VH-VL binders against DNA polymerase theta (polq-1). Designs and how they scored, part 31

Target 1, 171 residues: DNA polymerase theta (polq-1), of Caenorhabditis elegans (a0flq6r38to208)
Amino acid sequence: EARQFEDQHLIFSAPTSAGKSIVAELLSWKVASTGRKVLFVLPYISVAREKLHQIQRCWRRDDISVCGFIGPQASNPNEWLGAVCTIEKAASLTNRALSEDWFEEIGMIVVDEMHMVFDSSRGAHIEHMLSKVLLWNQSALEKVRIIGMSATIPELYRIGKWLDGAKVFEA
Below, E stands for the ipSAE of ESMFold2; O stands for the ipSAE of OpenDDE; V2 stands for 0.75 times the mean of E and O plus 0.25 times the DockQ between their complexes.

## First folded at step 19 (VH-VL; framework fv_imvotamab_arm2)

Design j1 (from x2 with heavy chain M106K; at its last read DockQ between E and O 0.94; V2 from the best seeds 0.87)
Fold by ESMFold2, fold request of step 20:
Structure j1 (fold): chain C 171 residues (1-171), chain A 120 residues (1-120), chain B 112 residues (1-112)
Amino acid sequence: as target 1 above (171 residues)
Amino acid sequence: EVQLVQSGAEVKKPGESLKISCKGSGYSFTSYWIGWVRQMPGKGLEWMGYIYPGDSETRYSPSFQGQVTISADKSITTAYLQWSSLKASDTAMYYCARGSWLHYGKFDYWGQGTLVTVSS
Amino acid sequence: DIVMTQTPLSSPVTLGQPASISCRSSQSLLHSDGYNYLSWLQQRPGQPPRLLIYKISNRFSGVPDRFSGSGAGTDFTLKISRVEAEDVGVYYCMQATQFPYTFGGGTKVEIK
């Protein structure tokens, strides 16, 4: 039962990002503290870079390694627990995790601007990536938890249905 | 690879019951709708109804409400279409299709069809 | 129910030439979320329906780029830029803006 609640996917929406960010930050820190990888997925390079530096500063005290998969940079340390990614880089990274057999190390994927999945062009990589996660979770012993941060829109329940009954928190 | 596999063709008499199946594989079954479409011989397509296997929410097109039962067993990733008493007018090809919550009208994968023949 | 009307009923086309199929809805297909949920399906002889286009103009994976969709409000069009032999079959428009979802009557594309 308690294991079920840890595996439940969540979608947070609020008029301000502060309330959403705090909850996502605490949940992701908890996962990283257990030694499992956390991916943060953001739609724009500049926003992703800001988030990267924010998380690096916050998790430095706990000696938790965070790196970026953003834009054209080519550096890839192999010892990270947090990854801040743009959408295409997150899709590529999760495909690599499947092909290189470390997908089970991923404990959580946090998607910013989750409502973008309704846009067939901009949201396609997110939709495909998370569909693979949902399939993985059907048979995996170590499941991946999905956390979505979204604008407040009436359609959020549809994302909840798609994410295997994710709980939607709307303030 | 996403796949919907339907049960085989049926030859029945009026008044008999029937349950046909649609088994999904290669995707999270509880993340999508399954819809049923009828195609009478030589005719076009018509929606019968839909089920979301995640919580068994069902919807029936008005002309099929009370005429059929749509259900699913998510433990074996299978959706069903049932008649309690078949009529000759139920002779048709029946398709299942997977529907998106994100993009309404995106019925991207279809079963191969189940031919149901009802004759006395 | 939203009535979907397709024209023409039959579209004989010379190989390599364009084809255009029209679909009109009895009311606007604009959903409260801002999208128009108009799809195009192809049914080749003896086969199940196949999704070509959803949300007016989005081609489904594996659909050749010679297929394009357009339209707004109540008027929608499917175009095939150069018809190939494999394109013979019946084409259906379908709305998914309002339950119950409804199909057009179909347009048979055939080679002259």
Scores: ipSAE 0.798, ipTM 0.899, lowest interface PAE 0.6, mean pLDDT 90
Fold by OpenDDE, fold request of step 20:
Structure j1 (fold): chain C 171 residues (1-171), chain A 120 residues (1-120), chain B 112 residues (1-112)
Amino acid sequence: as target 1 above (171 residues)
Amino acid sequence: EVQLVQSGAEVKKPGESLKISCKGSGYSFTSYWIGWVRQMPGKGLEWMGYIYPGDSETRYSPSFQGQVTISADKSITTAYLQWSSLKASDTAMYYCARGSWLHYGKFDYWGQGTLVTVSS
Amino acid sequence: DIVMTQTPLSSPVTLGQPASISCRSSQSLLHSDGYNYLSWLQQRPGQPPRLLIYKISNRFSGVPDRFSGSGAGTDFTLKISRVEAEDVGVYYCMQATQFPYTFGGGTKVEIK
């Protein structure tokens, strides 16, 4: 029961990014510190690059390797604990994890602008990727925790229901 | 691969009870809802209701409220549609379909259908 | 309940020619979240319904690009640019903006 609570998916909604980002980063750091991989999924290259530098700076003191999958880049799945990805690259990385049998190494996926999933054109990849994660979690001993950061939007609870009863925090 | 597999055809008499099933696989069963649709012989589609297995939220169309019961067992990823007392007018094909919380109306996967025949 | 009205009831089409199906709702399908939840389904003879389009114009995965949806508010259209033999069947529009969800009466597409 305690494990189930710790594995519960979370959605943070706020008008600004400051507060929800800090919480997500702290939770992510905790996961990475245990040796499990964390994926940060960003919607745009510019914000992904910024996040990459930020996470690298913050986790450097703990000697936690953070890499970027933002453009034409390749990385060894065993050489990093933190990955900052664009949506498309995150989807690719997740597929590789499944096919190469290291999905169990992933402990957390943090998705920025989660509300984009309501946009079929922009959020399709996020939906597809996370659907695989949700399926994986149905039979996994160690589940992947999903953290969604969202703008304040109507019916945010729908994302919560989709994410298998995620806890929704609205500021 | 996402699949919905329904139970086999049923031949019943008026007054008998019936429970048909729809088993989902290839996806997180508790992340989507299951809807039931009736199609009488040679007729169009009718939405009956849906259930969200995650918290058992269930909703019926007014025409079917009190006429049927929709339920689910998430442990075996199965949804159910049942009648306490069948009528001849219940003769129809019944489909289950997966529904999305993200996109209302996105019934992206359907069962093969269960034919229910009720006759004296 | 929202009433969905489809026209025509039957659409005989020559292979390779375009087809168009109209769907009208008794009230606006604009949801409070800003989307119109209108879907199009295809039901081939002896088969279960199949999703073609959701949210007016979004093709579901695997649906050929010859299918397209358009419209807004109360008037919607499904177009098949070039009808193929496999397109024979009954097509339904469905609104999911307001519960209960309701279907149109269906349009039978057949080859002349």
Scores: ipSAE 0.916, ipTM 0.956, lowest interface PAE 0.4, mean pLDDT 95
ESMFold2, look of step 19: ipSAE 0.740; ipTM 0.878
ESMFold2 (binder alone), look of step 19: mean pLDDT 93; pTM 0.949
OpenDDE, look of step 19: ipSAE 0.904; ipTM 0.947
ESMFold2, fold request of step 20: ipSAE 0.757, 0.780; ipTM 0.881, 0.894
ESMFold2 (binder alone), fold request of step 20: mean pLDDT 93, 93, 93; pTM 0.951, 0.952, 0.951
OpenDDE, fold request of step 20: ipSAE 0.912, 0.913; ipTM 0.952, 0.953
ESMFold2, last read: ipSAE 0.774, 0.789, 0.783; ipTM 0.889, 0.898, 0.891
ESMFold2 (binder alone), last read: mean pLDDT 93, 93, 93; pTM 0.951, 0.951, 0.951
OpenDDE, last read: ipSAE 0.913, 0.914, 0.913; ipTM 0.954, 0.954, 0.954

Design j2 (from x2 with heavy chain M106Q; at its last look DockQ between E and O 0.92; V2 from the best seeds 0.82)
Fold by OpenDDE, look of step 19:
Structure j2 (fold): chain C 171 residues (1-171), chain A 120 residues (1-120), chain B 112 residues (1-112)
Amino acid sequence: as target 1 above (171 residues)
Amino acid sequence: EVQLVQSGAEVKKPGESLKISCKGSGYSFTSYWIGWVRQMPGKGLEWMGYIYPGDSETRYSPSFQGQVTISADKSITTAYLQWSSLKASDTAMYYCARGSWLHYGQFDYWGQGTLVTVSS
Amino acid sequence: DIVMTQTPLSSPVTLGQPASISCRSSQSLLHSDGYNYLSWLQQRPGQPPRLLIYKISNRFSGVPDRFSGSGAGTDFTLKISRVEAEDVGVYYCMQATQFPYTFGGGTKVEIK
């Protein structure tokens, strides 16, 4: 039961991003501290860059390497435990993880603006990427935990159901 | 590749019980629901109901409530449609289809159908 | 229940010519979440239904761009810009705004 809770996907909803971001970052840090990789998925380059700098600063004291996969920039060949990605780069990175057989190294994926999945045009990539994660988790020994940060919307429970019974927290 | 594979054609007599299956593969079975659709010979499509294997939430169309039972076994990624007592009027093609919580009506993948024939 | 009415019942079309199918709902398909859950499905002879369009105008993956959906309120349209032989079949509109989900009666597209 405890393991189930720890592996349960989470959706955080709040009017402001500050509170939910802190929780997500804390949970992510815990995962990274165990040596598993964490992906932060952001919808926009500007936000991704800001997040990258923030996470780098926060995790530096623990000597946890954080790299960015943002926009058209090349992939970082260096070892990393934290990756801040745009949606497209996250999709690419997860595909590589599958093809290169290191997906099991991923412990957590944090997705900002999760409510975008209801928008077919903007959320299709996120949906596709996470669908692969969900499939992976069906047979994985160590599952990838998904954390979604979302605006407050009535339909959050649907995202919860899609994410295999994710716990929804609304502030 | 996402696939829904249904059990084979059935020939039954009135009063007999029947359970047909729909096995999903290539996707997280517990992240989507499975709907059942009836198509009587030469007729259109009718929604029967759906089940969400993740928590076994099940809903029936009023026309089919109490007439059939929808269930699922997530351990083998299979959904079921069953009758306790078949009628001749149950003769039809039955389809299972994957449904999404994110986009209602996006029944994007369908089984090949199971033909059920009920005759004396 | 929401009643979906399709017209015409049959649509004979010459190859390469456009086709248009209408679907009307007995009430608005606008869901509380702000979307209209109107889908179009194609069923070729002897085949299961196939999703073409969802949410009025979104083509499902792999669906040719000659298929397009439009509409608002209670009036929706599926258009095939240039009908091909493989497009022969019955087309259904479906609403998923309100349970139970309901289908139109279908429109048979055939080649003249």
Scores: ipSAE 0.886, ipTM 0.933, lowest interface PAE 0.5, mean pLDDT 94
Fold by ESMFold2, look of step 19:
Structure j2 (fold): chain C 171 residues (1-171), chain A 120 residues (1-120), chain B 112 residues (1-112)
Amino acid sequence: as target 1 above (171 residues)
Amino acid sequence: EVQLVQSGAEVKKPGESLKISCKGSGYSFTSYWIGWVRQMPGKGLEWMGYIYPGDSETRYSPSFQGQVTISADKSITTAYLQWSSLKASDTAMYYCARGSWLHYGQFDYWGQGTLVTVSS
Amino acid sequence: DIVMTQTPLSSPVTLGQPASISCRSSQSLLHSDGYNYLSWLQQRPGQPPRLLIYKISNRFSGVPDRFSGSGAGTDFTLKISRVEAEDVGVYYCMQATQFPYTFGGGTKVEIK
């Protein structure tokens, strides 16, 4: 059958947030509808809370459960397919998935403001988290796809190289 | 654990060919650079060049262009440094190092070194 | 090529005293992305190089707090606040702002 880039990592760069969000949301919905987990990673609690409510509303039509990791909580991974996380909570959640042996249930990680990976402080959490995904994908049968949404900057090609040849789409 | 393991010491004569290796493990091999550094006996460090194994992009320092070949085989996560015709002045310790696309100059893991001795 | 000049060539130091190593580049190390790609490496006797500092002042994982980096433009400094016996070796600065990447000539730190 015809080959497309469904396993290739992607980075979307656009002047408007709405354009790049729509594509990422459609791809993530498809992954969740097949029973695989999707993590949404956002830089700020207020933005993450808004996104959580948005995704919960959209995915309720298909009875797909979405949980927030933006404050203190203990959540069983069997309770959700979508997770909306701040950067630090996403790093903790992926570490937990590795230590508790459910990392293979993750089908996709969507990182908002991915250009923050260049920041030597908060960017380190994104870098370490995604480096573990890249290592996981080397030998795993059930791979994790990375989708990035970013500001338009010249350095995006470096992220593409680092993410094992991710395709960078510029609007 | 990230590890770079280099091939063993070599004793060669001038004019012979040589290919030394650097095997990476514990990380995504196609996500990082591998660079090669020469250290002549009792001297400092010199960058020879580097390769990005993801697409085989290579760059050579001008003084080494045409004198060595840098390559990689991603199926066995191994980078290579190769001479077609060794000279006595190639006697040195050779290191490989892993480099970051995100933080240039962050060469965080180094191989143990391969001593190459070229003498008649 | 960007020339990296280190001073001093040799730095004999009394245990527990500070050491300071200077590195000067022949041109600015400011990259178009806004960062300066100046690193410091340590090579202990008989060992491969080891990364200490990258991007002027960022300590690499596992590097003791007594090592610090500073500088701007073309002038950079590595400081060891209190030299210990294990700090003996040769220290190199390196720029990765412009290809080809280049090392300084090295500074040997030794105990008096």
Scores: ipSAE 0.681, ipTM 0.853, lowest interface PAE 1.1, mean pLDDT 89
ESMFold2 (binder alone), look of step 19: mean pLDDT 91; pTM 0.938

Design j3 (from x2 with heavy chain M106R; at its last fold request DockQ between E and O 0.77; V2 from the best seeds 0.83)
Fold by OpenDDE, fold request of step 20:
Order: sequence, then structure tokens, then C-alpha cells
Structure j3 (fold): chain C 171 residues (1-171), chain A 120 residues (1-120), chain B 112 residues (1-112)
Amino acid sequence: as target 1 above (171 residues)
Amino acid sequence: EVQLVQSGAEVKKPGESLKISCKGSGYSFTSYWIGWVRQMPGKGLEWMGYIYPGDSETRYSPSFQGQVTISADKSITTAYLQWSSLKASDTAMYYCARGSWLHYGRFDYWGQGTLVTVSS
Amino acid sequence: DIVMTQTPLSSPVTLGQPASISCRSSQSLLHSDGYNYLSWLQQRPGQPPRLLIYKISNRFSGVPDRFSGSGAGTDFTLKISRVEAEDVGVYYCMQATQFPYTFGGGTKVEIK
């Protein structure tokens, strides 16, 4: 029963990003502390870079390695527990995880601006990536928990339904 | 690959019960809902109802309310349509279809259909 | 319930020629979220329905570009720019703006 709660996907929506980001980061840190990988998915390069530095600073004290997969950058280290990614890089990384048989190492995916899933351009990538995660979870012993941070929109419940009945927190 | 595979054709008599199935694969079953559509011989399509396997929320079209039961077993990624007592007028092809939440109103994948024949 | 009316009932067409199917709803299909949930489905003989267009004008994956949808409010149109042999079948419009979802009566496209 306790495990079921830990596996439930979460969506946080608020007018401001401060509170929901803190909760997401705390939950992510907990997962990373157990040795499972965490992916932070950001919509823009500038935001991703900022998040990368922030997470690196915060997790440094615990010796948790955080890497960036942002933009058209060449090689990244293989040893990491936290990854800060753009949407495209996150999709690539999840594909690699599947093909290289380390998807089970992923414990959590945090998606910022998840409401963008409704956008015609970026939405398809987010949907495709997370659809693979959801499919993986269907037969996985250890599931990947998805945390979405979103603007407050009327269609938020649809994202909740899509994410296997995710719990939605609105502030 | 996303697929909906339905159970085989059924030949029944009036008054008999029937439960047909629709198994989803290639996608997260609890991330979408399943709809049922009836097509009587030589006729058009009729929406019967839908179910969201994630929480078992079910809704019926008024004309089918109380006439059929829609259910799902997410453990085997299967949706069901059943009758307690068939009528000759239930003779039709029955299709299941996957409904998207993100693309609301979109039924993108359909089963191959189950032919139900009810005759004395 | 929203009533969907399709015209024509039958559309004989010569190969390579265009075809046009209209669908009219008894009330506006504009949802509160700003979208019209009008879809077009194709049903070839002996096959299940196939999604062609959703939200008026969006082609579903794998659908040829010769299929296009347009319209708004209560009037919608499906166009086939160049009819091919494989396009023979019955086409349905469907509204999902309001439950119960409803279909048009269908339009039979056949080759002359």
C-alpha cells in the first residue's frame, strides 16, 4: 500500500513556480538518494541551464552527480543520478535507457511546464516520451514516477487521466 | 504498435447472456479510455458508451443505458461489453475504440469488430 | 442529442477526381475549451472504421494528404483531392463535443 502511494504520479499547478518546484525537487532528491536516476525535463535551454546549476549546488553536499543534457552538446558522463534535460534530450535519453537496458534505473521524471503537452510543437515530444514511460510502468516491477509542474489550466484533469490517474494539486 | 483485438464472432439465441472483449496492447491501458460502438447490419455507427480503465469511470449513451454493461480489467488490459439477455435486435457488429485524453474527442485506434448474431 | 447530417448519401466519383462530403450539426460543436471536436472516419468494405481527421482539420498519423477537413461551428467538410481505388467506402463524421457522441449517417464513396 505504501508503495502504491510512492508510485502515484503527481501534478502540481500554481500561478507561481516557487512552491511547486521546491516540492518536486525535494521528492526528486529523495529518489536520487536511494540511488535511482532522476530526470528533470525543461522546455527551454535557458531554464534548463539554470535548473542544472541549481540542482548541482543543492545535491553537491550529498555527493549526488548531476549532469546536463541540454541542446546540441556532444558527450556527457555516464555516471549520474540527476539529469537536467531539454525535452528533446530527455526523449533521446529515455530511448537510450530502453535500448541500453537501464530504464529500470530511472526512478523519477520531473516535467516542467507540462501543460505544454497540449501544444502542437513541443506537445508531441512530451507525449511520446512519457507514453513510453507509462507503457514501461505497465509491466515494470519498479515504476518510474512522473511529476508534472503545470500552469493552472481547465484541461489539467485530462493530463491527470492520461497519467494513470495522477494526483493533482492546485494552489 | 497500438492494437485493439476483440473477441471472436458470437452466435446466440434470444435471452442468452453474452460478454465480448477488447484487449489493448502497445500502450498504457490505464492512460486512455475505451469506447464501444454498435453498427447494425447495413447501418451506420452508434456510440454506446465508454470506460476509463484507470478509475473505471463509465458512461452510457441514453439509448444503451441499462441495456448493456461496460467494464474493464486493467490487469489484463481488457475492456468488456456484456448483455444479460440478448435480443434479436442486438444483432450487429460491435467495435471498441481507444479514446485519448490529451487529444480529447479523438478515437484513434479501433478493434477489428465482433459480430454478434442473435436469432431463434 | 446533437444530430449530425451528412450529404450526399452517395458520392459516385471518377478515379483521380475530387470528392467532397459535408456534415452539419444541429448545434455548434464549439466546446468550452475553444475546440470543435469533429472527426472524420473512413470505413472500407468489411473493415472497421479508421480515423482520418480529428478536430476538424488535423490528419491522423498515416493518413494521406489528399484528405483534408475544414469547417467551423455547425458546417464541416471532408475533401478528397484525388480519389483513389482504395478510398472506396463509407465516410462518417462524428462529434465528441457533447455526450452522447454522435455520428453522421454516412456517405458512400464509390467509383463510377
Scores: ipSAE 0.914, ipTM 0.952, lowest interface PAE 0.5, mean pLDDT 95
Fold by ESMFold2, fold request of step 20:
Parts: sequence; C-alpha cells; structure tokens
Structure j3 (fold): chain C 171 residues (1-171), chain A 120 residues (1-120), chain B 112 residues (1-112)
Amino acid sequence: as target 1 above (171 residues)
Amino acid sequence: EVQLVQSGAEVKKPGESLKISCKGSGYSFTSYWIGWVRQMPGKGLEWMGYIYPGDSETRYSPSFQGQVTISADKSITTAYLQWSSLKASDTAMYYCARGSWLHYGRFDYWGQGTLVTVSS
Amino acid sequence: DIVMTQTPLSSPVTLGQPASISCRSSQSLLHSDGYNYLSWLQQRPGQPPRLLIYKISNRFSGVPDRFSGSGAGTDFTLKISRVEAEDVGVYYCMQATQFPYTFGGGTKVEIK
C-alpha cells in the first residue's frame, strides 16, 4: 500500500534514481503550487546546482520561483517558493525561518541521500535541522512534511522511527 | 532545550505498589527510546529496560522481565516504571535516559534520578 | 548477555596527568550495520550519568577534547589527556550492539 497522508513523512528507497525522483518532484510541485515553500537539500554543490536548474525549468510553466542557496556566498533573494540548498545552507535557512518568523510558510523539506544521517560528522546538520522540524510540528497548525530519498539499506526503518513514524517505501 | 524530569523521591514499605515517571520536553517524544537504569546504593549502573513511545515497543533486560512494567503515555510525553509489589532490595536510584535510533548507545539526556527507599 | 569488564576499578591521578581506562567485552561489538556501539559515560559524585563518547570515538556535544575513545573488536579505551578537578567521578563503558544493553563495572577516577 502506498497511502499518502498529507502530513506523514516519507522515505523513498529505490535502485533507480529516476523512480524516486519523479515521486518527490510531483509531491514537491503540488506543495509549491499551493503557495507553500519547498526546500531541496543535497549533499554536494555540483548535484545541487544541477537540481536547481532542473527544478527551475520544470516549475517555470507555473511561474513558480526557485532560488539556489549553494556555495559560500549568502543569497538574499526576494520572493521564492522553491529553494535548492546544500546541507549547511539548508540548516542556516531553516534557522533564519525560525528567527525571522516565516517557518510556517515551509510546506516540505526534501532530503537527498537521506541515509547520510547515520554518519556522525556529515549527518549531524541533517539530524539537527530535521529535529527542529519535528519539534515545530508538535504544535504548529501548518506542519512541515519531510521527504527523504535514500540508497537501499537495511537500516532505513530506523530513520522512519526517528522521523515520527515516517513511511518507508522500497520501490 | 531537551529535558527529562523525573518524579520525586519515594519512601515505601515492602509489598506496596509504585509508579515513577519521566517527562520529556523540548524534543519529539515519539522519535526516541526511553530507557530505565537502576543504581543500587554504592553500586554501578544496570539497564532495566526500554520503551519506544512511538509504537509502545518495550524490551526488558532478562533479570527485570516480570519484575517491573515499563510504559509510556505519548499524549503527555511521559514514560513510567512500575512495581506491583516492592521489595527492600528495590531500594535504589532510578534514572531514565533518552536513546537514539540513529546512533545506538547515544543516551544523550538523562533524568535527575528518583530515589526509591523501601523499608519496613 | 555481553559482559563488559573494566580496569582498573580505581584510578587515583595527579592533577594535570593523563588517565586511561580499559573496557573489554565478552564478544565483538560489531553490529550488522558495520558500527561498534560502545559508549562512555561519566557520573560525577551525586549526579546522574553524562554521555561522553558514543560509537567508540565520537565525542558528544559539549564534551572537552581532552576526552578520547579508541578500540576495536573487544578492547576499548577511554583516555583523559590532562585530568582536571571536575573529572572526578565514576566512568562506565556501555555496549549497545545487542539487547540487553550492558554496562561495565565502573572505574573511579579520583585526585591523589
């Protein structure tokens, strides 16, 4: 069963990148089309830059603005609904959203290479950022949905437990 | 800030029941394990058991199986340790601790402890 | 159950000098996911336990870098490079590779 609850967190694990990318793209597009922000979190500058261009092209049809938060220079763009970020930039952006009081505008955070959360050094920023989302969701009227895309590994169910019962799909 | 706050010290007689609590705050309670640790006077630490409040999965160390009940109420972010009939040998300090699903053995936050004294 | 054996039972140390605590498990702590789940805890007098190190060598947030962990297989070590007055207390190793989780017997570090 592939039941999709609007506030249930999801983890997609598939052998092909295209399969899990399509589902994440459709879910994120639906959120953005309602006027809520979507953050895409990727581990490397090069893949983040490629994803930025891809999402910008796809969402231009609906006039949905997508900005990049990649690399060392701080970007201060005006209005946007999509943000493509490296891990550290996503952590900074979510901290700003809390301090500047617009965290409720975020509808979804999509994390690529989600299994990296098991790494004590590289995964710490992801763990800290998503832990704040989980805490926010306990009292928020407008919750943030977490979508993870991951390599197929036996330990993914542990991420599901940590993400407040996220559904793990292996297909 | 993450906190685990335990209920206050208890003085009981043998044969009485007891339920002590561990209230978590500042984090998603259903995202972590809660474990209970006993420390008898002048002795080391020993794990009693664990609960994952997300689905109530509970595990007991063999020497505590059937001796205590571990439970949780996720609506008030509280875990419990219960005895149906206390013994003098249950006199000890009891701690709760939060355990990670991502890094087993990372019990990063601990309650302040609940001293239980059982005497005639 | 995995038995955890600590040595020494007591470690009197002069301020500013190193301390080394050994922990031995009755079987390998290698989990099927490839990690060894060995932790070190500190319990200061009259206080609850405090996490120092997890997964052999990862210092928890706020733990001074004078604490370091090492080891593999069944033999593990906690080192304090320069003992300070606040380091007095009992140190425990703990395995979390296999239920039930188990502690070592503890090592008391004190100033001589």
Scores: ipSAE 0.779, ipTM 0.887, lowest interface PAE 0.7, mean pLDDT 90
ESMFold2, look of step 19: ipSAE 0.768; ipTM 0.885
ESMFold2 (binder alone), look of step 19: mean pLDDT 92; pTM 0.942
OpenDDE, look of step 19: ipSAE 0.884; ipTM 0.934
ESMFold2, fold request of step 20: ipSAE 0.759, 0.771; ipTM 0.885, 0.878
ESMFold2 (binder alone), fold request of step 20: mean pLDDT 93, 93, 93; pTM 0.946, 0.947, 0.946
OpenDDE, fold request of step 20: ipSAE 0.913, 0.914; ipTM 0.952, 0.953

Design j4 (from k4 with light chain N58Y; at its last look DockQ between E and O 0.92; V2 from the best seeds 0.81)
Fold by OpenDDE, look of step 19:
Structure j4 (fold): chain C 171 residues (1-171), chain A 120 residues (1-120), chain B 112 residues (1-112)
Amino acid sequence: as target 1 above (171 residues)
Amino acid sequence: EVQLVQSGAEVKKPGESLKISCKGSGYSFTSYWIGWVRQMPGKGLEWMGYIYPGDSETRYSPSFQGQVTISADKSITTAYLQWSSLKASDTAMYYCARGSWLHYGMFDYWGQGTLVTVSS
Amino acid sequence: DIVMTQTPLSSPVTLGQPASISCRSSQSLLHSDGYNYLSWLQQRPGQPPRLLIYKISYRFSGVPDRFSGSGAGTDFTLKISRVEAEDVGVYYCMQATEFPYTFGGGTKVEIK
């Protein structure tokens, strides 16, 4: 039961991105510290680049390798524990993880701007990607934990329901 | 691939009980709700109700409240629609469909349907 | 309950020609979350319904681009730019803005 709690998906909603980002990064760092992979999914290239540099700086102290999948980059799945991705690259990376049988190495996926799932074509990609994760988790011994960061919207609870009963935190 | 597979056609008499099934596969069964839709012969579609297997939350259309029971067994990714006592008027095609929390009204995947015939 | 009214009941169309189906709701389909939950479904003869459009204008995956949805408030339209033989069937609009969800009466599209 305790482990189930630790594996519960989380949705953070706050007006300011600073607080929710810190929590997500801390949780991600803990996962990465155990040797499992963490994916950060960002909606835009510019924010992805910024996030990449931020995470690299923060995790460098602990010798945790962080790589970016923002442009036409191909990386060895064994060379990193943290990956900062655009939505499209994240989808590609997760597909590769499934096809190459290393999905079990992924411990956490952090999705920024998750509220986009409601009204964006990019949201559809996120939905599709995470749906695969949810399916994989049904039979996995070690589940992939999803953390969503979202703007404050009335329908956040629906994201919670969709993410298999994720806990929703509203600040 | 997402699929909903329903149980086979049923021929029953009035007063008999019936439970038909809808098995989901290819997706996280507990992340989507299952809706049931009735289509009487030569008629349109009627939404009956839905269940969210994740917590078994169930909601019925007023017209079907107390007339049927919707349930689910998440362990075998199966939803059910059942009658305690069938009527001739229950003769219809019954469809199950996957519903999304993210997009209301998005019944994106449907079962093949179960024909229920009730006659004396 | 929200009543959905479709017109026409039957739409005979020549192959390659456009078709248009109207759906009217008895009240606004604008949900409190800011979206209009109007969907279009296609039911081919002997088949289960198939989702075409959701949220007025979003095409579901795999749906040809000849299908388009539009509208606002209480008036909605499904358009088929060039009807093909496979498009024969009954089309339904459905609202999911208010429980219970309700369907239009259907529009039968057939080839002349």
Scores: ipSAE 0.837, ipTM 0.919, lowest interface PAE 0.6, mean pLDDT 94
Fold by ESMFold2, look of step 19:
Structure j4 (fold): chain C 171 residues (1-171), chain A 120 residues (1-120), chain B 112 residues (1-112)
Amino acid sequence: as target 1 above (171 residues)
Amino acid sequence: EVQLVQSGAEVKKPGESLKISCKGSGYSFTSYWIGWVRQMPGKGLEWMGYIYPGDSETRYSPSFQGQVTISADKSITTAYLQWSSLKASDTAMYYCARGSWLHYGMFDYWGQGTLVTVSS
Amino acid sequence: DIVMTQTPLSSPVTLGQPASISCRSSQSLLHSDGYNYLSWLQQRPGQPPRLLIYKISYRFSGVPDRFSGSGAGTDFTLKISRVEAEDVGVYYCMQATEFPYTFGGGTKVEIK
């Protein structure tokens, strides 16, 4: 039963970024501390760079390696447990994980600005990536948990329905 | 990858019951809704209703309320359209289509159709 | 119910030339979330319907860029910039702004 709650997808909606970011960071740290990968998905390079440095500093004390997927680069999956990605790089990285057969190592995907999924341009990358996660989870023993951080909007319940009954926390 | 496969053509007499199916594969069945569309011979499209298999929420267009039953079985990823007593006017092609929670009106994948013929 | 009226009923078009299909709704399709939920479907002879465009102007994946949608309020247009033989069929507009969802009557595109 406790494992079922650990697999439930979550969406955080709060007026202050600090309140929802801290919860997501604590949940992601717990996943990484078990040796499973965490992907952080952010919409802008500058915000992703700041997040990368922040997480690297926080996780250094536990010797948890964090890598950036923001620009052109190559990295082996055994070189990191945390990945900070732009939207497009996260989509490519998850496709790579499926094709190279290490998708089961992913324990969590944290998506910032989740409400962008309603946008049919950049949001389509988020939608396609998470749809593959939802399909993976239907038969996998080692499931991927989705954590979303979003602006407060009336339409969030629709994302919750789409994410297989994700729990929405509103401020 | 995503696929909706419908049950085969049916030939029935007025007053008989019928249940046709729409099996979804290649996606999370409980993350989308399934709608049913009727096309009478030589005519346009009519939206009949939909079901969200995640919680079984069901809605019917007014002209089909009480005429059909829409249901789903999550364990076999299948939606159903059912008549308790067919009429000759039920002769039509019936399609199922997958609907998005993110983009209303986005019927992105369609079944191949089930032809139902009701005649004496 | 929102009534969707399509014109023309039949559109014979010379191969390689543009085609334009009009759809008018009996009331605004602007949803409270700021989107207009108007879609265009294509039904080729003997085939199920196929999604072309949703939310007025967003082309669905795999749909050629010769198809485009525009409009606002109650007036909407589907354009085919250069009609090809494979574009023969019936085109439907559909609204999903308010339940029950409703279709236009269809427009048959033919090569003349």
Scores: ipSAE 0.705, ipTM 0.867, lowest interface PAE 0.9, mean pLDDT 89
ESMFold2 (binder alone), look of step 19: mean pLDDT 92; pTM 0.938

